# VHH binders against EARP-interacting protein 1 (eipr-1): the designs that were tried, part 16

Target 1, 362 residues: EARP-interacting protein 1 (eipr-1), of Caenorhabditis elegans (q9u1q0)
Amino acid sequence: MSECLMFGMDCEARCMTSMTADEENICFLVGTNNIKNDKNQVNKLFMDPEASRLMSKTFRHPAGEVRAIAAHPTKSTILATCTADFSSLGGTHSITIWNIEEDKRTLETVSRLPTEQVMSCLEWEPNSMKCAAMTPFRPEIQLLNMENGPEIVQNLKIPLENEEDEMFSATWSPHHDGNMLGVTGGRTAWCIDCRTDNEYLKIRDAHIHRTISMDFNPNLQHVIATCGDDGYVRIWDTRSTSSALTSLHPHAHWVWSVRFHPVHDQLLLTGGSDASVVLSCAQSVSSEQQIEFRDDEEEEEDDDLVEKLQDGQLERIDEHEDSVYACAWSSADPWTFASLSYDGRMIVSNVSRKHKYALMQL
Short names: E, the ipSAE of ESMFold2; O, the ipSAE of OpenDDE; V2, 0.75 times the mean of E and O plus 0.25 times the DockQ between their complexes.

## First folded at step 7 (VHH; framework vhh_etentamig_d1)

Design p4 (from p1 with F104W; at its last look DockQ between E and O 0.54; V2 from the best seeds 0.00; counts 0 for: pae E 11.1 > 2)
Fold by OpenDDE, look of step 7:
Structure p4 (fold): chain B 362 residues (1-362), chain A 122 residues (1-122)
Amino acid sequence: as target 1 above (362 residues)
Amino acid sequence: EVQLLESGGGLVQPGGSLRLSCAASGFTVSSYGMSWVRQAPGKGPEWVSGISGSGGSTYYADSVKGRFTISRDNSKNTLYLQMNSLRAEDTAVYYCAKGSYDDWLTGYFDYRGQGTLVTVSS
């Protein structure tokens, strides 16, 4: 069993992100979404390297509920949130950039963009000042320039199959120089080139019910993963989407999040409404498998039966008591990941030594 | 665009009854969990009642249990709150709220209306 550290927040929470700007420390940001506006907060969770314990720093979020949270790619003191403030009769929504005052334990507003609707997704492009924002009820993705405050620079229309379909996620590709966005809505997954607003890829009926999340393989430009209500994770070759390369069934209910490991693309992390987190292996469709096949065609001789990881479930975390809405790999340690359940429980876990060694020998 | 419009609020005497309505547009009410939330002057918001998308399950705060009834008319795409045996402590602005996914009972709402004022006074 992988070592798990748990932290319980006093409020419900749905959104979490890794602090990518901090490469030295295992750090995550969590936003709460409590009905009591004044109780909402951003929590910075970090591992104490000396004590091997999970620590937290809490910051009041004065703009109400945190519906989405994104860390600045290079500045550890900057974050952005999608806000829902119901302190007023009509409620107010925004995308807000904050400065973290760690010593004061406060968030200072840097800039704010009021929005008509609540945003449920905010994704910061890792190599630029661009963000993608999305609301479930509009068939569009808003691209924002965050350099001088949130500014909408482009609206990407998403051609949903049905008018009643909802938008679920937006994810930046690590490829194409920050110009490719993965989008899920209804039962469909898209890859959209933001420069041309052209559909690069469309996978209809990627899942039986809803396609909820997707991610890009960090090593293979033509590989993506989707997850959905049917409990499946499907991995696709963008060059041929008539069928999935492989399908995994890690969850008994809705899969809310899927994330490729940032280095070992055979590993996928998922969280679901069955209150579980699953580490899966898709070795057969990974970059390492492709390399091995190429090498084995040339080198007949060396029998060293390196026990290759098999496709399927490697590890399961069942310590959550509620739906897992978010999971993320640590930017500081590739063998550490975090998960967040709705009840405000965060779990930080490590890939087991067994699997780590198996992967390193490959 | 998703919109929620509350109506039916007003002044009522203790022991009286009111029926609140919430007309929804831009989505199908029966497809989502819906809730009523209220906010009294000087107090934080309080969840009052909820109904599942299927309409098969209804939920109530302890403070209103036995007195309030939540319902919906799918044909009208409208949510209702029948309030009986009203008390002074029920005085509040009442909001209709659209739930998000399966968390509609926890106060996580995508949208809420502008509210309707209910005043219970002698």
Scores: ipSAE 0.027, ipTM 0.523, lowest interface PAE 3.2, mean pLDDT 90
Fold by ESMFold2, look of step 7:
Structure p4 (fold): chain B 362 residues (1-362), chain A 122 residues (1-122)
Amino acid sequence: as target 1 above (362 residues)
Amino acid sequence: EVQLLESGGGLVQPGGSLRLSCAASGFTVSSYGMSWVRQAPGKGPEWVSGISGSGGSTYYADSVKGRFTISRDNSKNTLYLQMNSLRAEDTAVYYCAKGSYDDWLTGYFDYRGQGTLVTVSS
């Protein structure tokens, strides 16, 4: 599959997640950000294996805008959203767990936690009922137990260097048994052990004004990627944070999302306000097995290194016409990814055959 | 703590002018997209105008284009809406809203102020 497939929604949208509980089918969930409360939806985008095309089911989201969306880690009929309902003066907001009602094409409330402020980040830890939530305007992360509905069990304070700085993202580490959270705010990225308050690893000044997102390398426990408003993606060793391992410049404007490939950790997927999605390679800092060199003085180009992917841009998708806020790899097919722009355009793409072939030789 | 405080509303005759202000605290206005949203009696909210964070690109709903002007004053951390040639259908509570971090987006917002009432009647 060398071509992208597009689907357009009638509503503006900012958040997207893969359906992680369904490892057999390509499926993505997208929530809308329409100021008209009765127009908000969660769209389930999925692949029809018999027709080889994208299909969509629209589910009414009766609690206003979807400001964040998280899939239940083991139940494909359960999801959670951060809701913003402006139908009354001053607004009514929540973190709500929903059951997908397929026949009625709506979301039915399972449980709800009212919040005083709109939460803009919701991250379900993939192996537990733990969830992290935040608002950009408070320097704290709320940890939730989702077992019997959303319940705040801990607040992690984030030591922002400037009171004017805002929080941007949170993501769970795959390497620490659900105990480490990556957090970005201001110019800084943190890695925080949730078991102990106030213990954190800091990467200061990761980007020029704003460190917008981060992700953990799936294979290397001490490697992370950050992205920011300078159009850069930087890769860091958390054990030595004084300088980046490498820097890539995939975008001409703010980068909103960075995601490692779930297997081939040299691949990074990014989306930005230049309306582009970029697949980048960071071969030099990946988990690729090192080539053993001979003791002889002769240095010859290794055939295994000939035509290997080099650091830099591999693919660019320019089919979006608005800022790309979210990118995600499929949970079901490692070569499929999706991107979402604010105007409601969803694009599902496949890594090109050329690059897939090069990567499978590694 | 992020706060937005609208002011400048009032009673005005058709064809008149008003300038609305939105004093912001807890964040830098020029770093974000900002919007004006209005809600007429008995109706849902309607996006009116937006301004991007960097570059200062401005956007308007068709119903107000050419009559309303959005602007900001960075030294006072304040967003403005200059409203000219007012009509009865402009009667609404006007809210300012803090938008996304993106310079290119309008209509999205994280916070909304308490609003200021504009009444246009003869």
Scores: ipSAE 0.000, ipTM 0.381, lowest interface PAE 11.1, mean pLDDT 82
ESMFold2 (binder alone), look of step 7: mean pLDDT 79; pTM 0.812

Design p5 (from p1 with Y101S T106I; at its last look DockQ between E and O 0.61; V2 from the best seeds 0.00; counts 0 for: pae E 11.7 > 2)
Fold by OpenDDE, look of step 7:
Structure p5 (fold): chain B 362 residues (1-362), chain A 122 residues (1-122)
Amino acid sequence: as target 1 above (362 residues)
Amino acid sequence: EVQLLESGGGLVQPGGSLRLSCAASGFTVSSYGMSWVRQAPGKGPEWVSGISGSGGSTYYADSVKGRFTISRDNSKNTLYLQMNSLRAEDTAVYYCAKGSSDDFLIGYFDYRGQGTLVTVSS
């Protein structure tokens, strides 16, 4: 059984990100979205290195609800949020860059871009000052330069299949030098080259219902994963998308997030509206499997049948009592992951020793 | 574009009744959890009532339970709030709010209208 630590926030929350700039400590940022505008916060959650406990530093978020949160890739004191401020009539929305004042327990506004509509997705490209922002009701992705404050530099038009279709997610590829964006909307998943605005990939009807999230395999440039309302995770070869390479059914309801493990691409982390987090294995379509096939063609002899992990569910976290809106791998420890449910409960979990050992022997 | 237009507010005596309407455009009200939220002068926003996307579940704040009824007309893409037995403390601007999913979640709204003023006074 995987060890899990729990932390309960005082407010509802839907967005979380790993602090990629901190490679030494297991740290996550969580934004709250409570109806009481002045109660909203960003919480920095981190594991005490000396104790198996979760610690929290809370910062007031004066711009209302946090609808999305992104950590600066290299600066641990900088974050960006999509905001919804209902303190005024009609509400105001923005993308805001903040400086974390840890000693003062405050967020200081560095720069702000007002937005007409609420943004629900904000993804910082790991190797640049670019962000992708998205709202569900506009068939476009806004690319922003964050260097001197949020500035829209490009609008990527998304050719939704139906006018009524909604946008759901944007995710940067770790490949293509920060120029490839994965996008989901309606029942479709896209890969879009930001340089040309051209569709690199289109998977129609990736799911029976809505396609909610996608991620890129960190090791295989031609492999992506999608998840959706049908409870499935599907892994695709971008070279041939007529059918999925494999399908997993880890959830009984909507799957809202899918994340490849950053190193062991056999592992996929998912969270869903069934209040569960699932660690799945897709060994058969992983980089490890491909290497084995190459090696088996050359080395007939050594039968050392290393017990390979089988495709399917490895672990399930059921300690959440509400829908899981976010999950993320730790940037500091590849065997640690976090999940966030709507009620503000965060769970930090570890891959079981059993599965860790199995993977390391591969 | 998503729009929410509230109407039906006005001046009413204590014990009176009002019916608020929220006309929605740019989305289907039956596909999302919808809520009424109010804000009294000098106070923060207060959640009042909600209805799930499926329409099978309705929720009420304790302060309005038994007096208010939330409903929707899918054919008109409109949300309603029937307010009975109104009290002075019900005086507020009432806002219609759109949830982000089919599931009803209190306190999370993508959009809200400009509001309609309800004044309960003798």
Scores: ipSAE 0.118, ipTM 0.590, lowest interface PAE 2.5, mean pLDDT 91
Fold by ESMFold2, look of step 7:
Structure p5 (fold): chain B 362 residues (1-362), chain A 122 residues (1-122)
Amino acid sequence: as target 1 above (362 residues)
Amino acid sequence: EVQLLESGGGLVQPGGSLRLSCAASGFTVSSYGMSWVRQAPGKGPEWVSGISGSGGSTYYADSVKGRFTISRDNSKNTLYLQMNSLRAEDTAVYYCAKGSSDDFLIGYFDYRGQGTLVTVSS
């Protein structure tokens, strides 16, 4: 039972997603950023449990670089990419829905929406055909209906405080029936109700210079995590945003991704430009602080006999040699996660047995 | 609004030298990874060189190592490419490109300028 398995691609890559429709197999999708258009691919990376090794199937991506990738929420043969094709002057860009042809090792175009700019974020709402897309250089989010191909149905304007600031990420809330989007840009995080034109809640100055990513606590509807260029991860109550509930400092450089564990919300996965992946614990603000007794026995008197999780770093993976741009929990095994660095190195890791058992006892 | 303006191209003889400039506006050059990309007539784009934002680490394609030098001047908010020992195959339109972070080192860009033409011929 090793901590990690590694796979090296011969090509730069920046985006990765779990294959959310496949809840039986550990599987991730990775898109490449090869400037030579005919060399770009989507790699399906999966675990071979009999050999305990990371395997790959390669599918040609004929529309240039993959700048964002999203898995269809219910169909394991459908994915979408944001494409950048710089083979012509000015570039040709799109949001494209593909069908995976496993036997032929090809991606077949289902539908395509041309875009004026390269989109760098594509987030499929997990229970609908809604998708959010954005470019870092315009303060707006395009909401898409993906049912009959990508179609822009709404533009959400984001009130950036500084014209020079960039937009960084968008993330759907699991708590609001597909109507709440978390958005980061400049030093600010927003929670936006998509049913209104301009209703938002914001956390100003969440990080010193850049609030790069955020995620929603899967169990506590008012709790979010943010990460930024100061190496911090901060946990917030959206009802009282004047100060963070807690701050963790897992990285020595920019943090590109923060993701709550899908069940045990004290557990946070981060990746950064210090080439590390950190599994952190925010026990103090988690939903699993309640003690449930299934027997008639009294509570324990000696806390040293039961491993007590504390806020801070639980595990660190230093096997990357380049910026870690993407981290994801597996959709099939809640204890498995993956990380991707720009040089095309992918690492699939497990929560250590010690910490897995400590978390399951809560 | 991010803008990049390349300049300094022209006709040079094989073995000659040329210095390209990329004037940047709408952002601070030293805060981001920057790259030079070239496109020869009738061919796809080719990454040439990159420089990281905060650390200033430099990277080069194998085809230009030892001949080209990337640098920047933060007081002028300008990226440079010094090209020495030029060859006919270096003929291309050269573009500078901005990354989205100071750790964007190689091959990734969302923005490029209009380009400047370098022609190497005897």
Scores: ipSAE 0.000, ipTM 0.352, lowest interface PAE 11.7, mean pLDDT 82
ESMFold2 (binder alone), look of step 7: mean pLDDT 80; pTM 0.820

Design p6 (from p1 with Y101K L105Y; at its last look DockQ between E and O 0.25; V2 from the best seeds 0.00; counts 0 for: pae E 10.6 > 2)
Fold by ESMFold2, look of step 7:
Structure p6 (fold): chain B 362 residues (1-362), chain A 122 residues (1-122)
Amino acid sequence: as target 1 above (362 residues)
Amino acid sequence: EVQLLESGGGLVQPGGSLRLSCAASGFTVSSYGMSWVRQAPGKGPEWVSGISGSGGSTYYADSVKGRFTISRDNSKNTLYLQMNSLRAEDTAVYYCAKGSKDDFYTGYFDYRGQGTLVTVSS
């Protein structure tokens, strides 16, 4: 496969996000999960344009473990974390907004909301000051206004099928002006309108025991992907939820993350507990395939120079040595993505030239 | 409601042994990885040991490897820590912690119990 750039941290890590406010530079933020209070960090990983190598800046996270991390949508100096601080008996938890002080290599507290339980998701809506937070232990989503510090403005109740089920993820839809969340819990995925918290679409039994994550197709408003503990990735049409449009089996163990490419929606990026990152193609259910069923398509007269993509695995990255808990596409370069494994290894990869060329011809 | 109840602590001489127990309820215990974490007064918590939901995989901090053994009895919803060859530096309050389903490296540690004090002295 294509070249990979690696960075290793001294700490366990599960959460990563792209620095979306910086559209010129490839940049990612990673938070650590070390029980030892003074070992936790937020690392800013970026590409050095002159050296073509992965560089890092380490910022101490003084509030314990980073259980979730979210970048401010427009300010590259602001981030938020969900914290688990075990410096006192019984532990304390929060959602905290930080200012990055680059020169001092510190995180300065801007605002803090104490929470009674560990929060495991923090999703900043990319076009607003709205944020969603969630704990796996309660069937609810906390909607936050982040404008003047994190402030709870709404609680969404999630109708879990069984009381023993856990919540796993929340993801904002790009198609509903920041008013729709995709939520996974138990074996189910929901699409929930935040303005009317009892109106939802659901996909029951999307995976055998756990529907761990989901993502929205950036171009087809009724298409989503789910992933779960059965190693599968499934693509669904929310208008007809009785069966998946297609099923891919990229992993031999739990799939922790699934992300559509932000433009070429035939591409799906996944990471799993089998220590693999897989770039898959779902051409048959992509926006480009659905366009081809139209009556008036203009065909390229000379497509002999194009190697066309087929459904299935395109690339597999085996450079991780531990569970891959997070994957993200770069906001600055459409062909760059990153992956993070629990042992603190981060890998930044590029879609191979062969596949990039094939996609540019579609 | 998740409940964790640690027991079995006490005063012991250096070189002695103790067996800690953690009674767990309010969740499907066999589906979850579990850990022991310890905390001396004035210090942050220190991860000690972890075990998968089935009990098939066990892990230990370097400071306790070879001396401590983690185990579980899923029919009784109980986690154990057998501590042998105890040293003064093992003195701490010991907590059991629930992880996520079948993966104790999730970062979802929950210390809902009071803990059990282990004191190793003279």
Scores: ipSAE 0.005, ipTM 0.366, lowest interface PAE 10.6, mean pLDDT 82
Fold by OpenDDE, look of step 7:
Structure p6 (fold): chain B 362 residues (1-362), chain A 122 residues (1-122)
Amino acid sequence: as target 1 above (362 residues)
Amino acid sequence: EVQLLESGGGLVQPGGSLRLSCAASGFTVSSYGMSWVRQAPGKGPEWVSGISGSGGSTYYADSVKGRFTISRDNSKNTLYLQMNSLRAEDTAVYYCAKGSKDDFYTGYFDYRGQGTLVTVSS
C-alpha cells in the first residue's frame, strides 16, 4: 500500500498543478472553486521532509473562483489562473498572472487578460512563455504569450464532430519544441501543430462516450493516452490509430485525468468521478518493452530474475470521498504524486516500494 | 451584459412548495443548458437540476427527483424551479447557472446569479 498524506482545504477545488520550478521540494498549487467568491484561494502544498507532513500555505485569490491554475515553468513565485468572478450581478472572467508573496500570504496581480468566457483549462508550455487556454463553450484553443502579460497570439479552431460537442482538455506535447498540442472534445482526440494549425492526428471515437483527457508519452513520441467517460484509458500509436495499442479499465465511472509518469512511461496515473486514483501499468506498450524486444533478439539468457510488471492496475487510492478532478506527478520526486478531489481533499502518495523496485530492476 | 437574477426564495414549512425564478438577460436561455445549483450552510455546492438548450431534456439530482421540476419560459427568457414537498435539507441558497450546452456534470458554468435563499423550517 502506498503511503498517503492527506490535506483538507476549506473550499471545493478542481484544479491543481505541480510546481515545476521547484525541483528540490515536493510542491503543488491548488485553486479553489467555491460559490462564495471571497472565500476562494490558492494553496501551496508542500512536503516537509523532516516532519513527513504535508504543509499548506494559503493565499487569498481576490479574482473569485479558480477554474484553472498553471505554475510558471521556471519561476516558483509566479502562477496563472483562469478566474470566474461572480461578485457582481454579472460575471467576469480572466486569465491572470500572479506573484506569490509568501511572507505576506498574498497574491499580487501582475497582469490580467479579461476573457469573454470562462476558461477551464490553462496549460503552460514547460519550455516557453506560451500558454494554452481552453473553454468548454467554444470549439477553439487560445494560445497566449505570457511574457509581458497574457496576450492572445493565436486561436486554434477545433473541428468538433458535432455542434453539440464540448471541449474538455488541452495538453502540450513534450516532443515538438512546444508546437504540438493535444486536444480532446466530444469523443475525439486531436494533436494539432500550432505552427500550421494543422491537424497532425485525429482519433475519432477514442472512447464510447466523451474523451475527457489525454497525455503524451514522455519517452515515445508516437504514443499518447486518452481517457473518458467509459472508464477506460486507451493508449495509441499515432502512426496507426485505427485501434488502440492497449486499453485499461481502471475506473468504474468517468476518468477525468490521465498522466504518464515523467520517466517511467509504463506508469499512468488516473483520477475519476468514482472518487478513486489509480496507478496503472502499461509495460507492454512502454519504451522499456520496446528495448526488451530489441535486446531479446540477441541475449536469451538472463530474463529469469526480473519480475516484470504486468499490464493493469498496480495501486488504487480510495481515500477520496468525491470525484477526483486532478492528478499530478511531482516534479521534485518522480515517485510522488498528488490527487485532488472536488471536496478540497488533496492526497499525496508514493509509489509503493514493491513497484518502485520492480521498475528499477532492483 | 449577461445577467441572471434569481427570485422566489423565502421561508416555507416542511412539505410546502416554492417556485424559484431566474430572469436572464444578455443571452437566450433556450440556446444553452441551464441549471440550478444550491449551497446549504456549511456544505459545498450541489447541482440540483438542469434543462437542455432544446428544452427536451431535464435532469435532476437524486435528492430532489420527483419533488422538483425545472422549466423555462422562452418568451420571458426565464428559468424556473418548482419545488414541492420541501424538506429541511433543502434549505440553501439557490443559484441559477448558465452552461454551454447539455452537459451538467462538470459544474462548469460561465455565469450564475447571486442566488436566492430558501429556508425550510417548522
Scores: ipSAE 0.574, ipTM 0.836, lowest interface PAE 1.1, mean pLDDT 92
ESMFold2 (binder alone), look of step 7: mean pLDDT 80; pTM 0.822

